# VHH binders against q9yez8: the designs that were tried, part 30

Target 1, 342 residues: q9yez8
Amino acid sequence: MVEARGGLDPRRLFKAYYSLSPPVEEPRDIAYREFAFQLFDGDVYVRHIGFDSMEELLSYMAREAPKNAYYSVARYSLPTARSMEEKGWLGSELMFDIDVDSLEGCGEVLGDSCLSRGYKQAVRLVEALYRDFGVPSTLYFTGNRGFHVLADCGWCRRLGREERREIARYFTLEGLRLELIIPRPGRRGVRPAPPSPDDPGLRGWIARAALERGVDLSAVHEAIEDLLDDVRVAIDVKVTQDISRLARIVGSLNGKAGLLVARLGLEGFHPGDWLSPFRGEVEFRASARLEESRILGRTVSLEPGRVYSMPAHIAVLLQLKGYGAVAGGEVVVRAAAGWRPL
Below, E stands for the ipSAE of ESMFold2; O stands for the ipSAE of OpenDDE; V2 stands for 0.75 times the mean of E and O plus 0.25 times the DockQ between their complexes.

## First folded at step 14 (VHH; framework vhh_8cml_1)

Design V5 (at its last look DockQ between E and O 0.82; V2 from the best seeds 0.00; counts 0 for: pae E 2.2 > 2)
Fold by ESMFold2, look of step 14:
Structure V5 (fold): chain B 342 residues (1-342), chain A 124 residues (1-124)
Amino acid sequence: as target 1 above (342 residues)
Amino acid sequence: EVQLVESGGGLVQPGGSLRLSCAASGFTFSRHAMGWFRQAPGQEREFVAVISWSGDYTDYSDSAKGRFTISRDNAKNTVYLQMNSLKPEDTGVYFCAAKRTYMLYTSPSYYDYWGQGTQVTVSS
């Protein structure tokens, strides 16, 4: 239990969480991974850290109470080495990042609806990786406003920067020539075959999207912009092409929102208190205006200077986002409370 | 108000070079693919070069490949066409065009916004 009188200290909340045997997932091949942490003392990363066991990792996080906790998508023969050359790169997983703020209309908008849009794109990516590349992958909520998809396979591990960029471009659709994929009838009256849902790649996606919208397959060009929006995945290509990229430790807390980094299934994503270890009712003093928004399943609206009674998990999120501060009440911190594994 | 303003055209001898610029305003430049098209008297507009919204992907007509380079500067809302080894066949009015898309299109019919054009004349 953490008393919230006189203000809420996020460091103490994170310390309490990490001290309670948190449900952190062990990274695969832990001894080959570089770990990095951002501590509450600022944006400085502590990096070049290695662990031989999960017990060492958990002990470190309980002691340091990191604001953010990461491990490398790369495996290294010497992960604690200070230079990339000395680390001995052995290969990297494929990592895809969907940043909800990059979606049209979702910039600095706080709310669950944009998370739902990002989730749908992440599911689309997981399905396409398996269908088009034969690669199973895992979907994670980043604990803030994003989703990661991680894929590991033998041929994937050795891909270089340019090959990873090419894979990412397949999903963003940038630079593709639509007329080569779905030719428009020519001036000579030749009618190309319409796309079929059984066609490989983008052509099949467009056909399936058209069927779902009731669009005639012979007339897909008339609805093509909507159909492309149905199939495109807006990933950050720079993340995917970077072989040294850091992934978040599943079960750790994200310092921007105080929410769990959580493994997700493909059945749906419904933000709620299960994404937080924080419980209780608190008084929250707003310092910024928030237009009515759905936050973790609850409707929230703020006027500066007003005090609101609200659940702790929402208040912690709002404080970390800069909308105010907890002014009173008690917060209960529970190790597994709020996280729901698939 | 959407505007595309071409500049840099003129009269040049065969084998010479010109650099065309197209300044854009009134729309989100970084979300638009940009193209260069040209039109000789009595002819339809023909594709010359296109560039994706990030600048990472380009395509060229057969006649432009190896001689022309399209580029863009999203901070300046400007697209360029560097034209080298010019031939009399390159003579025409050059237009820049824009379409809100991440894809590449080579047919003029796909483009929503057009400039007024700039004359390029290569003497014979």
Scores: ipSAE 0.364, ipTM 0.757, lowest interface PAE 2.2, mean pLDDT 88
Fold by OpenDDE, look of step 14:
Structure V5 (fold): chain B 342 residues (1-342), chain A 124 residues (1-124)
Amino acid sequence: as target 1 above (342 residues)
Amino acid sequence: EVQLVESGGGLVQPGGSLRLSCAASGFTFSRHAMGWFRQAPGQEREFVAVISWSGDYTDYSDSAKGRFTISRDNAKNTVYLQMNSLKPEDTGVYFCAAKRTYMLYTSPSYYDYWGQGTQVTVSS
């Protein structure tokens, strides 16, 4: 329990969480991973850290209470080396980053609608990786405004920057020529066969999107823009092509929102209190205006100077986002609030 | 108001070069693929070149390949068509077109916005 006297210190909250031995997911081959941490003190990044065991990692996190916690998608022979050359790259998982900031109409506030849209795209990505590439993957919420998809396969580990970039662009659709995928009827009246949901690659996805929208497969051209919107995945290509990218530790807290990095299934995503370890009712003093928004399943609006009573998981999020500060009340910290490792 | 304004057309000798420009306004230029089309008298409008929103990808008609280069400056909201080794058959009105898309389209029917065109005449 953390009492909010004179303001809630985020470091104290995070410290409380990490001191409870939370269910942090162990990175595979932990001894070969580089770890990095952003601390609350001065927003300093500490890099090139290595751990030989999960116990050591948890101990460190409990001691340092990092604002953000990361591990490398790459495996290294010497992960604590400062130079990439000395680290000895052994391969990298294939990572995709979907940020809701890339979605139209999504502002800075952590809105449920935007998260849902992001999630939908992430699911599309997961399905496509499997169907089109034969690669299984895992989906994670990043604890703020994004989703990570991690694919781990033998052949994908050794992909270089360019190959990874090409895979990423398959999903963004940039540079693709539609006429090669969905040919238009020729001048001589020859009509190409309409796309089928059983077709491989993008053609099949277009067909499936058409069916979902109730569009006749023979009329795909008339609705092609809408269908492509459904098929396209707004991934950050720069993230995917980077073999030395850092991923968030699952079960850690995101310092921007105070939410958990959480593994997700494909059955749905409903933002709520389960994404936060913080519980209780608190008083929140707003310092900025927030238009009516749905955040973690609750409608929230703020006017500067006003004090609101609200749940701690929302208050902490709003505080970290710069909308104000917890002015009073008690926050209960739970180690496994809603965490369901798949 | 959406506007596409072509410039740079004119009379040139066979083997000569021209650089066309298209200045765009009234929409988010950096999110639109840009294309060049041309229309000769009595003929249908035909595809010449297209460039993706980022500029990373381009495509050309068979006639344009090796001679024409499409480029863009997103900071200036301008797309260009460098035309080299011009031939009499390249004569026509050249149109700039825009489509909000990540993909490349070669059919004029997909494009949403069009300029008024600029005349290119290749003659001895």
Scores: ipSAE 0.317, ipTM 0.672, lowest interface PAE 1.0, mean pLDDT 91
ESMFold2 (binder alone), look of step 14: mean pLDDT 89; pTM 0.897

## First folded at step 16 (VHH; framework vhh_8cml_1)

Design W1 (at its last look DockQ between E and O 0.82; V2 from the best seeds 0.57)
Fold by ESMFold2, look of step 16:
Structure W1 (fold): chain B 342 residues (1-342), chain A 124 residues (1-124)
Amino acid sequence: as target 1 above (342 residues)
Amino acid sequence: EVQLVESGGGLVQPGGSLRLSCAASGFTFSRYAMGWFRQAPGQEREFVAVISWSGDYTDYSDSAKGRFTISRDNAKNTVYLQMNSLKPEDTGVYFCAAKRSYMLYTSPSEYNYWGQGTQVTVSS
């Protein structure tokens, strides 16, 4: 591990991180991927970048110190081409995005509880992909307020936009017709079978959610809206439909929060300093009010104009979120210390 | 107080067009699926078109498909029905309906809130 002191400018901090042999995971089939980056200078996005090796990618990131770093879910025969026709699309991974801000009550509100809610939905999605489609998938934290689930399987690589939309709708439940999944009892004395936890698909999910809540399986319609909320996964369908979507490079920094894009297991997610390469104690001058919140495992509150002593990883996050600026102290940057799978 | 107020009905000749609007208030519009239903004299209220809470998913009755378009503007709390190529069989009172759900429902019995209706008359 090599420690380096970054500056108070986020660009300098990111430069220091990428210069220290960051624990970036190599994207599979790197030579087939389009890379894209958002740079600090002018917030410019650069696209249609290709690399033949991990060495080239790491050299680029060390040189440019990007604010955000991405690679395509698609594989292309010529990923540097400017048009889709010239790129030669070979297929795309299936990508799901859970934006915590889309969850009820979580609209850009800082706090670990909304991350925990998003994580639970992401785990639910990973489990359902395997159970219902036979597809193993990778779960990662996006370094800000979201989770990404990525699945790469033979049958799914060549799916078109509409097939991907249908898969996504299965999880959001939006636009599905409940009467086709759990019919109501008719007026003619014919009683549809209640759902069973052994039923495939959404029927089985509803039954299992009902058992967890103590709801009688013959009476699921009495609690159906709560049960549907228990099984729904709030993914952005447009992300899943998009064969040219960009995924974040695992081990890169997210420019909105200064946190690592981290691969996660299914056993739990506990935000903390391990999501950050930044260490040290700094003075932070607040410019906005923050009501008491649990952020990365630490209780934080801010009043405008006040100066606070706090750990660097929280101060960098708060500065990037627009709550103030680091006003003093020393930041130590460690390439290996901020990334841990659960 | 939930209110659904339809407008845009009227008398048109066959082949004409009308655009119905339904202004909603008293609930979080973006959390509701919306529908248009119609009723001719002596008939039951029938499904015409439905739209999911985001606007991304729609369904239409067989008679409306290809001629009618449901849409919504969540910033204005309004749902619309564009009705083209109107036929005398389309004559009736058109109702806007709302249900708190991300799913689609085509049965009138699933909807909790209803407008008072707007008359559409297509002359013979």
Scores: ipSAE 0.435, ipTM 0.776, lowest interface PAE 1.5, mean pLDDT 88
Fold by OpenDDE, look of step 16:
Structure W1 (fold): chain B 342 residues (1-342), chain A 124 residues (1-124)
Amino acid sequence: as target 1 above (342 residues)
Amino acid sequence: EVQLVESGGGLVQPGGSLRLSCAASGFTFSRYAMGWFRQAPGQEREFVAVISWSGDYTDYSDSAKGRFTISRDNAKNTVYLQMNSLKPEDTGVYFCAAKRSYMLYTSPSEYNYWGQGTQVTVSS
């Protein structure tokens, strides 16, 4: 329990969480991973850290109470080395990052609607990886405004930057020639067959999008821009092509929102209090305006100078986002509260 | 109002070079693929080059490959066509075109916005 009288220190909250046996997931092959942490103190990044065991990692997190916690998608022979050459790269998981900021109209602090849209794209990505590439993957909420998809397969690990970029391109659709995917009727009266949902690759996905929108498959060209919007996944290509990218530790807290990095299923995503370890009712003093938004299942609006009564998981989020500060009440930190693993 | 304004055309000798520019306004430039097309007298408008919204991907006609380079500056809302080793058959009016798409298109009919064109003449 952390008292909020006089102000709530986020570091204290995080420390409390990491001291309560948090449900942190052990990275596979932990001894081969580089770890990095952003600390509350000066927002300093500490990199090139290695752990030989989960116990060591948890001990470190409990002690340091990081604002953000990361591990490398890459496996290294010497993870603590400062140079990539010295690290000895052994391979990297394939990582995709979907940020709702890339979605049109998503400018709110953490809108449920935007998260839902991001989630939908992430699901599409996961499905496509499996269907089209034969690669199973895992979907995570980043604890703020995005989703991560990680794929770990033998050939995936060996992919270089350019190859990873091309895989990313499959999802972003950037620079692809549509005429090669869906040919137009030729001058000589030859009409190409319409796309089918059973077609492989992007052609099939376009067809599926058409069906979902009630567009005739023979008229795909007439609605092609809308269909492509449905098929496209707004991933960060820079993240995917980077073999040395850092991923968030599952079960850790995102310092921007105070929410859990959480593994998600494909059956739906409903943001709520389960994404936060913070409980209780608190008083929140707003310092900035927030237009009416649905955040974690609650409608929230703020006017500067006003004090609101609200749940701690919302208040902490708003504070971390710079909209004000918890002015009163008690926050209870529960590591096991609301955690919903797959 | 959407505007595309081409510049940089002119008379050049065979083997010479020209750099065309197209200044765009009235739309979010960074969301549009940009293309260059050309039209010789008595001929249909033909594809020359296209560049994706980010500039990371380009495509060229067979005649342009190896000689022409398309590029863009999203901060300046401008697309460029560097033309080297020009030939008499490159003579024509060059048009800038825009399409809001992530993908690339080579057909003129796919593009929504067009410039007025700039004359390129390659002659000895």
Scores: ipSAE 0.538, ipTM 0.795, lowest interface PAE 0.6, mean pLDDT 92
ESMFold2 (binder alone), look of step 16: mean pLDDT 87; pTM 0.881

Design W2 (at its last look DockQ between E and O 0.76; V2 from the best seeds 0.00; counts 0 for: pae E 2.3 > 2)
Fold by ESMFold2, look of step 16:
Structure W2 (fold): chain B 342 residues (1-342), chain A 124 residues (1-124)
Amino acid sequence: as target 1 above (342 residues)
Amino acid sequence: EVQLVESGGGLVQPGGSLRLSCAASGFTFSRYAMGWFRQAPGQEREFVAAISWSGDYTDYSDSAKGRFTISRDNAKNTVYLQMNSLKPEDTGVYFCAAKRSYMLYTSPSEYNYWGQGTQVTVSS
């Protein structure tokens, strides 16, 4: 365990974390990946970095204490080359990005309800990748306001931009024609078969959503807008199309919230102190108003100018988000914090 | 108040080109799928082209495919129809239409808002 004293300096906290054998997961095929980092000094963004081993990556992160840490979804024969042509593209994983900022009513501060909504969409995506494409995938919390889903499969590594766009379109439903999925009854009294939960693809997902809502399968058109919203996943298609996209290193810290990039299961997501290596009780002086919110399992509200006693992991988050600053107390940094299952 | 205003129609020789524009106002343009339809005298409106709310997905009638291009500029709240290799059978009034949705629609009955139309005449 390590204690950090004095005024809260994010670089010192991150440095302490990365120096304590952090539970960073090794990216698959590390020698083929381009790495990129955003550093605290000068807010510099450094790309085209390569490592031959996990040991080299960990040494770099301990030395530099990056604000944000990334690796490419692509595998390259020469990942350190500065041009894409020179890198020698060997293929890319499929990456899907769910940012809760795109959800109605979700603002800039992490709220547990908005994270829960994003998580549910991410789980739906993982389930549909497996059920409809036979593709297992991994779900990650980005350490701030989003989720990533990564899928690596033999047939998908060499897919081009257009093919990746069509896969993403299946999930966003954008540009699909509803009549081809759920035909309307004809005027002569001929009725198309209603969707069944056993139907393949989107038709089956619509039927299952209808059953969950108690909607009669013969009457899905009466609730079709709600059903489509249930099955739609609001991913950014441009992210999925981008063969050179960067993913966050699992186990690294996100500089916007001070939270871990965490691998998630599909059984539930309950934000809490396990997402942070920071511990202790501190005094926090607010400089901005925060309406009562549920943040990492704790109810928080702030009035400018007031001082609050709170756990360090919440105070670090609030300071990085611009709501104030730590005014007293001790922040303790622990190795491997935040990986405990709920 | 929702408004869709088409422009760019006119008289053109066979094989010529026209670019139609549809200026939209009164709604959040980036949340709407857009379509172009046309109507010859004595005929029902027929589907020409559709474009999804982001512009990433398009669909065309058989007669338009390969000759016409639908596009949109969400910053300018405008939908375009570039019409090349025009034929006399393309003559008619061209309408812009809008529906609040992420999907594509080819039936006129699915669209909620319509422009006044712009005349396109291709001389035989």
Scores: ipSAE 0.375, ipTM 0.742, lowest interface PAE 2.3, mean pLDDT 88
Fold by OpenDDE, look of step 16:
Structure W2 (fold): chain B 342 residues (1-342), chain A 124 residues (1-124)
Amino acid sequence: as target 1 above (342 residues)
Amino acid sequence: EVQLVESGGGLVQPGGSLRLSCAASGFTFSRYAMGWFRQAPGQEREFVAAISWSGDYTDYSDSAKGRFTISRDNAKNTVYLQMNSLKPEDTGVYFCAAKRSYMLYTSPSEYNYWGQGTQVTVSS
């Protein structure tokens, strides 16, 4: 329990969480991973940390109470080395980052609608990785405004920057020539076959999008821009092509929102209090305006100078986002006993 | 109002170089693929080069490959065409074009906005 009288220190909240046996997932081959942490103190970023066991990692997190916690998608022979050459790269998981900021109209603090849109794209990505590449992957909520998809396969690990970029291109559609995927009828009366949902690759996905929109498959060209909007996944290519990228530790808290990095299924995503370890009803003093938004299943609006009664999981989020501060009440920190990927 | 204004054209000797520029206004430049086309007298407008919204991906006609380079500066709302090793066959009016798309297109009909063109003449 953390007292909120006079203000709530986010570090104290995080420390409480990390001291309660948090549901942190052990990275595979933990001893081969580089760890990095952003600390609350001065926003210091600490890199090139290594752990030999989960116990050591948890101990560190409990002690340091990091604002953000990361591990490398790469495996290294010497993770604590500063240079890549010294680290001895052994391979990297394939990582995709979807940020709702890349979606049009998504400027709110943490809108459920934008998260839903991001989730939908992430699911599309996961499905495509499996269907088109034969690669299973895992989907995570980043604890703020994005999703991570991680794929771990033998050939995936060996991919270089350029190959990873090409895979990313498959999802972003950037630089692709549509004429090569969906040819237009030629001058000599040759009518190419319309795309089919059973077609491999992007052609199939375009066809599926057409069907979902009620567009005739023979008229795909007439609605192609809309269809491509449905097919495109807004991933950060820079993240995917980087063999040394850091991923968020599952079960850790995102310092920007105070929410869990959570493993998700494909059956749906409903943001709510289960994404936060913070409980209780608190008073929140707003310092900035927030237009009416749905956040974690609740409609929230703020006017500067006003005090609101609200759940702690929302209040902490708003505070971390700079909209004000918890002014009163008690926050109870729980281990994510209510973690539900639904 | 959408505007594309080409510049940099002129007379050059065979083997010479030119750099064309196209200044864009009236739309969100960074969301558009850009292309260069050319039209010789009595000929149809033909594809020269295209570049994606981010500049990460480019496409070239066979005649342009190895000699021409398309680039863009989204901060300046400008697309460029560096033309090296110019040949008399490269003579024509060069047009800048824009398409709101993540993908690249080679057909002129796919592009929605066009510049007025700039004359490039390669002659001894």
Scores: ipSAE 0.084, ipTM 0.541, lowest interface PAE 1.9, mean pLDDT 90
ESMFold2 (binder alone), look of step 16: mean pLDDT 88; pTM 0.889

Design W3 (at its last look DockQ between E and O 0.90; V2 from the best seeds 0.60)
Fold by OpenDDE, look of step 16:
Structure W3 (fold): chain B 342 residues (1-342), chain A 124 residues (1-124)
Amino acid sequence: as target 1 above (342 residues)
Amino acid sequence: EVQLVESGGGLVQPGGSLRLSCAASGFTFSRYAMGWFRQAPGQEREFVAVISWSGDYTDYSDSAKGRFTISRDNAKNTVYLQMNSLKPEDTGVYFCAARRSYMLYTSPSEYNYWGQGTQVTVSS
C-alpha cells in the first residue's frame, strides 16, 4: 500500500510492484541476452547488463525499480560487452512494433479505440506471419500505446538487416508494385483472373479485404486504396530491421502509462484494470485538459484545476502522462492483479 | 489546389546530364508516391521512374536504369530526376505525377495528379 497523501511518487509505486512477486516472464536463454533499464532517476538508461538467472533479474528489478525494462531480441555470447563485435551476435528474434501513434486520428491520449485498432493490425500481423511465412509468433501489449510481435524461428534468427526489411515491407506495402500482385487487364483483352482469398501472400489478403467490404473481386482495382488500408500493417520498419533491438520484459511496467507488458491472445483485447497492478480509489487533481476519451474501459474527461475521484489504475496512468497528479487516497499494489496467463 | 510544377528541362548534348525538379503543393506530399513519365512526339506517355512516399524505395524503366536517379525531399515538397548519360531517344516532355499510396505504380493511368511537363531535348 502506498499512501497518496502529498502526491504519488511513480518510483515508489513501481518499487512496490517489483518488490512483490511480479509476474515477470523469463526471457528465453536469459544468460545470452542483454538487458537494459531506464531508471526514474534522471531517466538514465543503463545498458549492457547481463543476468545468469531469473532470480538475479528479479532481484535487480526489485532493487532498482526501473521505469522501463528491456531485453535484447538478440542472443550474444557476451551480452555485457559494449561493442557489437565483442558481444558476439548469435542471432536475433524477429520483432515487430506497432504503435498507435502511426494510426490516423490517434493522438497522445491512450484511447481504447486506438488500442483496438492497433490490436487488430497486430492480429493481422500474427496471422500473416503464420499463414504466409510459417512462423509462429507471440503478441504483447507494450503497456502503453503499442504492441510487439516476436517471432523466434531458426531461419528468422539468422536474418540480416536487409532481409528483415523485406519482411517488414511485406506488411507495410511500401514500394511494392501492385501490378505484380494484381495485374490489370492487358491491351489484348485478356483479363487476368480476379484475386481469390485462397491466393497466397498479399493477393489473398487483398481478396479477403474485398470480401469483407463487399467489394466484387473483379472490381478490386476500383477500391484498391481502401483495401490496401485494410491489408497494411503499420509497423515500425526500423524496429524490425534492427538485429540489436530491445524488447520490453513481459510482466514489467511501462513507465509512460504504468501498465503491464502483457502477453495477448488473438481472441480479443479489452483494455481494463487488469493491465494495471494499481488498485484503490483516489483523488486526482488535473493540471491539463483532456477531452472526453475512453481509457481502459472508462470515460474520462479532465479540466485543469479540478479534482476527480477515480480508480488508481486510471489516475496513475493520467499522472504518468502528465495530466495531473494523485492528490489523495491510497493505492494498493497487487502483483497478480493484472496478469492473465495464456 | 493540387499543383505539380516541373523544371530543369532544356537542350543537352548526347552524354550530357540534366536534373529535373518537381515542386508539389496543395496536398500532403509525404503521403504520396511520386513518379516521372515522359512523352516523345507521336508516342504514348511512358514510365520513367517512381519513388515511394518515404523515398526508401524506387523503381525505374529499363531504359532509365543505371542512368537516371529519382529522389525526393519531403521537407521541400520536391521530387527530382537526375538524368545522366542522356541519349537522343530520351528526348520528350517529362511529367511529374503523384498518387497517394504505399504502393508503386508504373502505369500513367494510376496517377491522379500531373504537372504541365518540362521539355528535354537531347541533340548534337
Scores: ipSAE 0.510, ipTM 0.784, lowest interface PAE 0.7, mean pLDDT 91
Fold by ESMFold2, look of step 16:
Structure W3 (fold): chain B 342 residues (1-342), chain A 124 residues (1-124)
Amino acid sequence: as target 1 above (342 residues)
Amino acid sequence: EVQLVESGGGLVQPGGSLRLSCAASGFTFSRYAMGWFRQAPGQEREFVAVISWSGDYTDYSDSAKGRFTISRDNAKNTVYLQMNSLKPEDTGVYFCAARRSYMLYTSPSEYNYWGQGTQVTVSS
């Protein structure tokens, strides 16, 4: 086990993590990717970096201890080229971003409940990509307050910006006309069939949501606002449109919260210490007020000026979020801990 | 209370232009789809243009396509209709309408809130 003594320096903690055989996942086709890093010494990105192997990537991260670490969703023939024209774009994965703080009622609250809401939407997105487009995808926690879904398929890679925007629109539902999906019954004449759970696309998703709520399929319009909210995924369309977007390296640390970028399954998401490589019990001096909240599975409240005993993974998060600083105790950094679902 | 107040109507010659505005209050404007509808005397209220809550998606009636542009400014809680190449058949009262949704709706019966209307007259 490796310990950091005498208080908390996030840069030193990240350095220790990356030096201890971090459980970083190799990006697919690593030699075709542009890498970018944000270092602690500034918010300016170091970019146009390429690696021929996972060993080179890991050596770089151990040496530089990045605040944030990224690779391109694009594959390039020359990823280290300084201009986009010279890089030789070969195609891009589809990337979907759910920013939990954009969900209704979540931007003013620091707590776990909004992460659960975002996770549920991300799972729905993964399922819909497969069912509606035949596209398998992978779900990631971003290490802070969000989720990414990445999909890589042959026909996806060459899609342009407008096609990607239309795929994103399908999930946000924004700008779609409901009457084209579930027509209302007309007066006297042909009566449209109710939606069925076996229907393709949004019509099927609305029907399945109705069944889950116990809503009569012939009366979906009476509950339509709730049903649409059930099937909608609040993704950032601009992220999905952008073929040059950067994805986070799985197993790297997010500099805003000190949490791991983690691959997730579809069986549930329960924030806890497994999202952090930081361990130990510490004393934390609060400099800001926090009303009672569930943070990574623990109940936390803060009054300015008071000192609290708490687990290191929560203290690191709170310090990075500006709620105070570690005042005593020791933080240990463990290898191969906290990044996989338990 | 929800209020929608249209302005910008008037008398114009064929081929002319007008810009309608609709100032909204009493609800979270950025959560509402907005539409413009029009009604000539003795006629049903008809769809002209609709815009999604972000402003990113629009739809137009056949008569409006290519001539009218709907837009919105969520910072000012205002939706606009730029009407170009006006024709006598565009004459009528233009209504702003709102529905809480991220989707688009072209039937007047789908809208919850309506303005008082602004008169547009294109003299033949």
Scores: ipSAE 0.485, ipTM 0.811, lowest interface PAE 1.6, mean pLDDT 88
ESMFold2 (binder alone), look of step 16: mean pLDDT 87; pTM 0.877

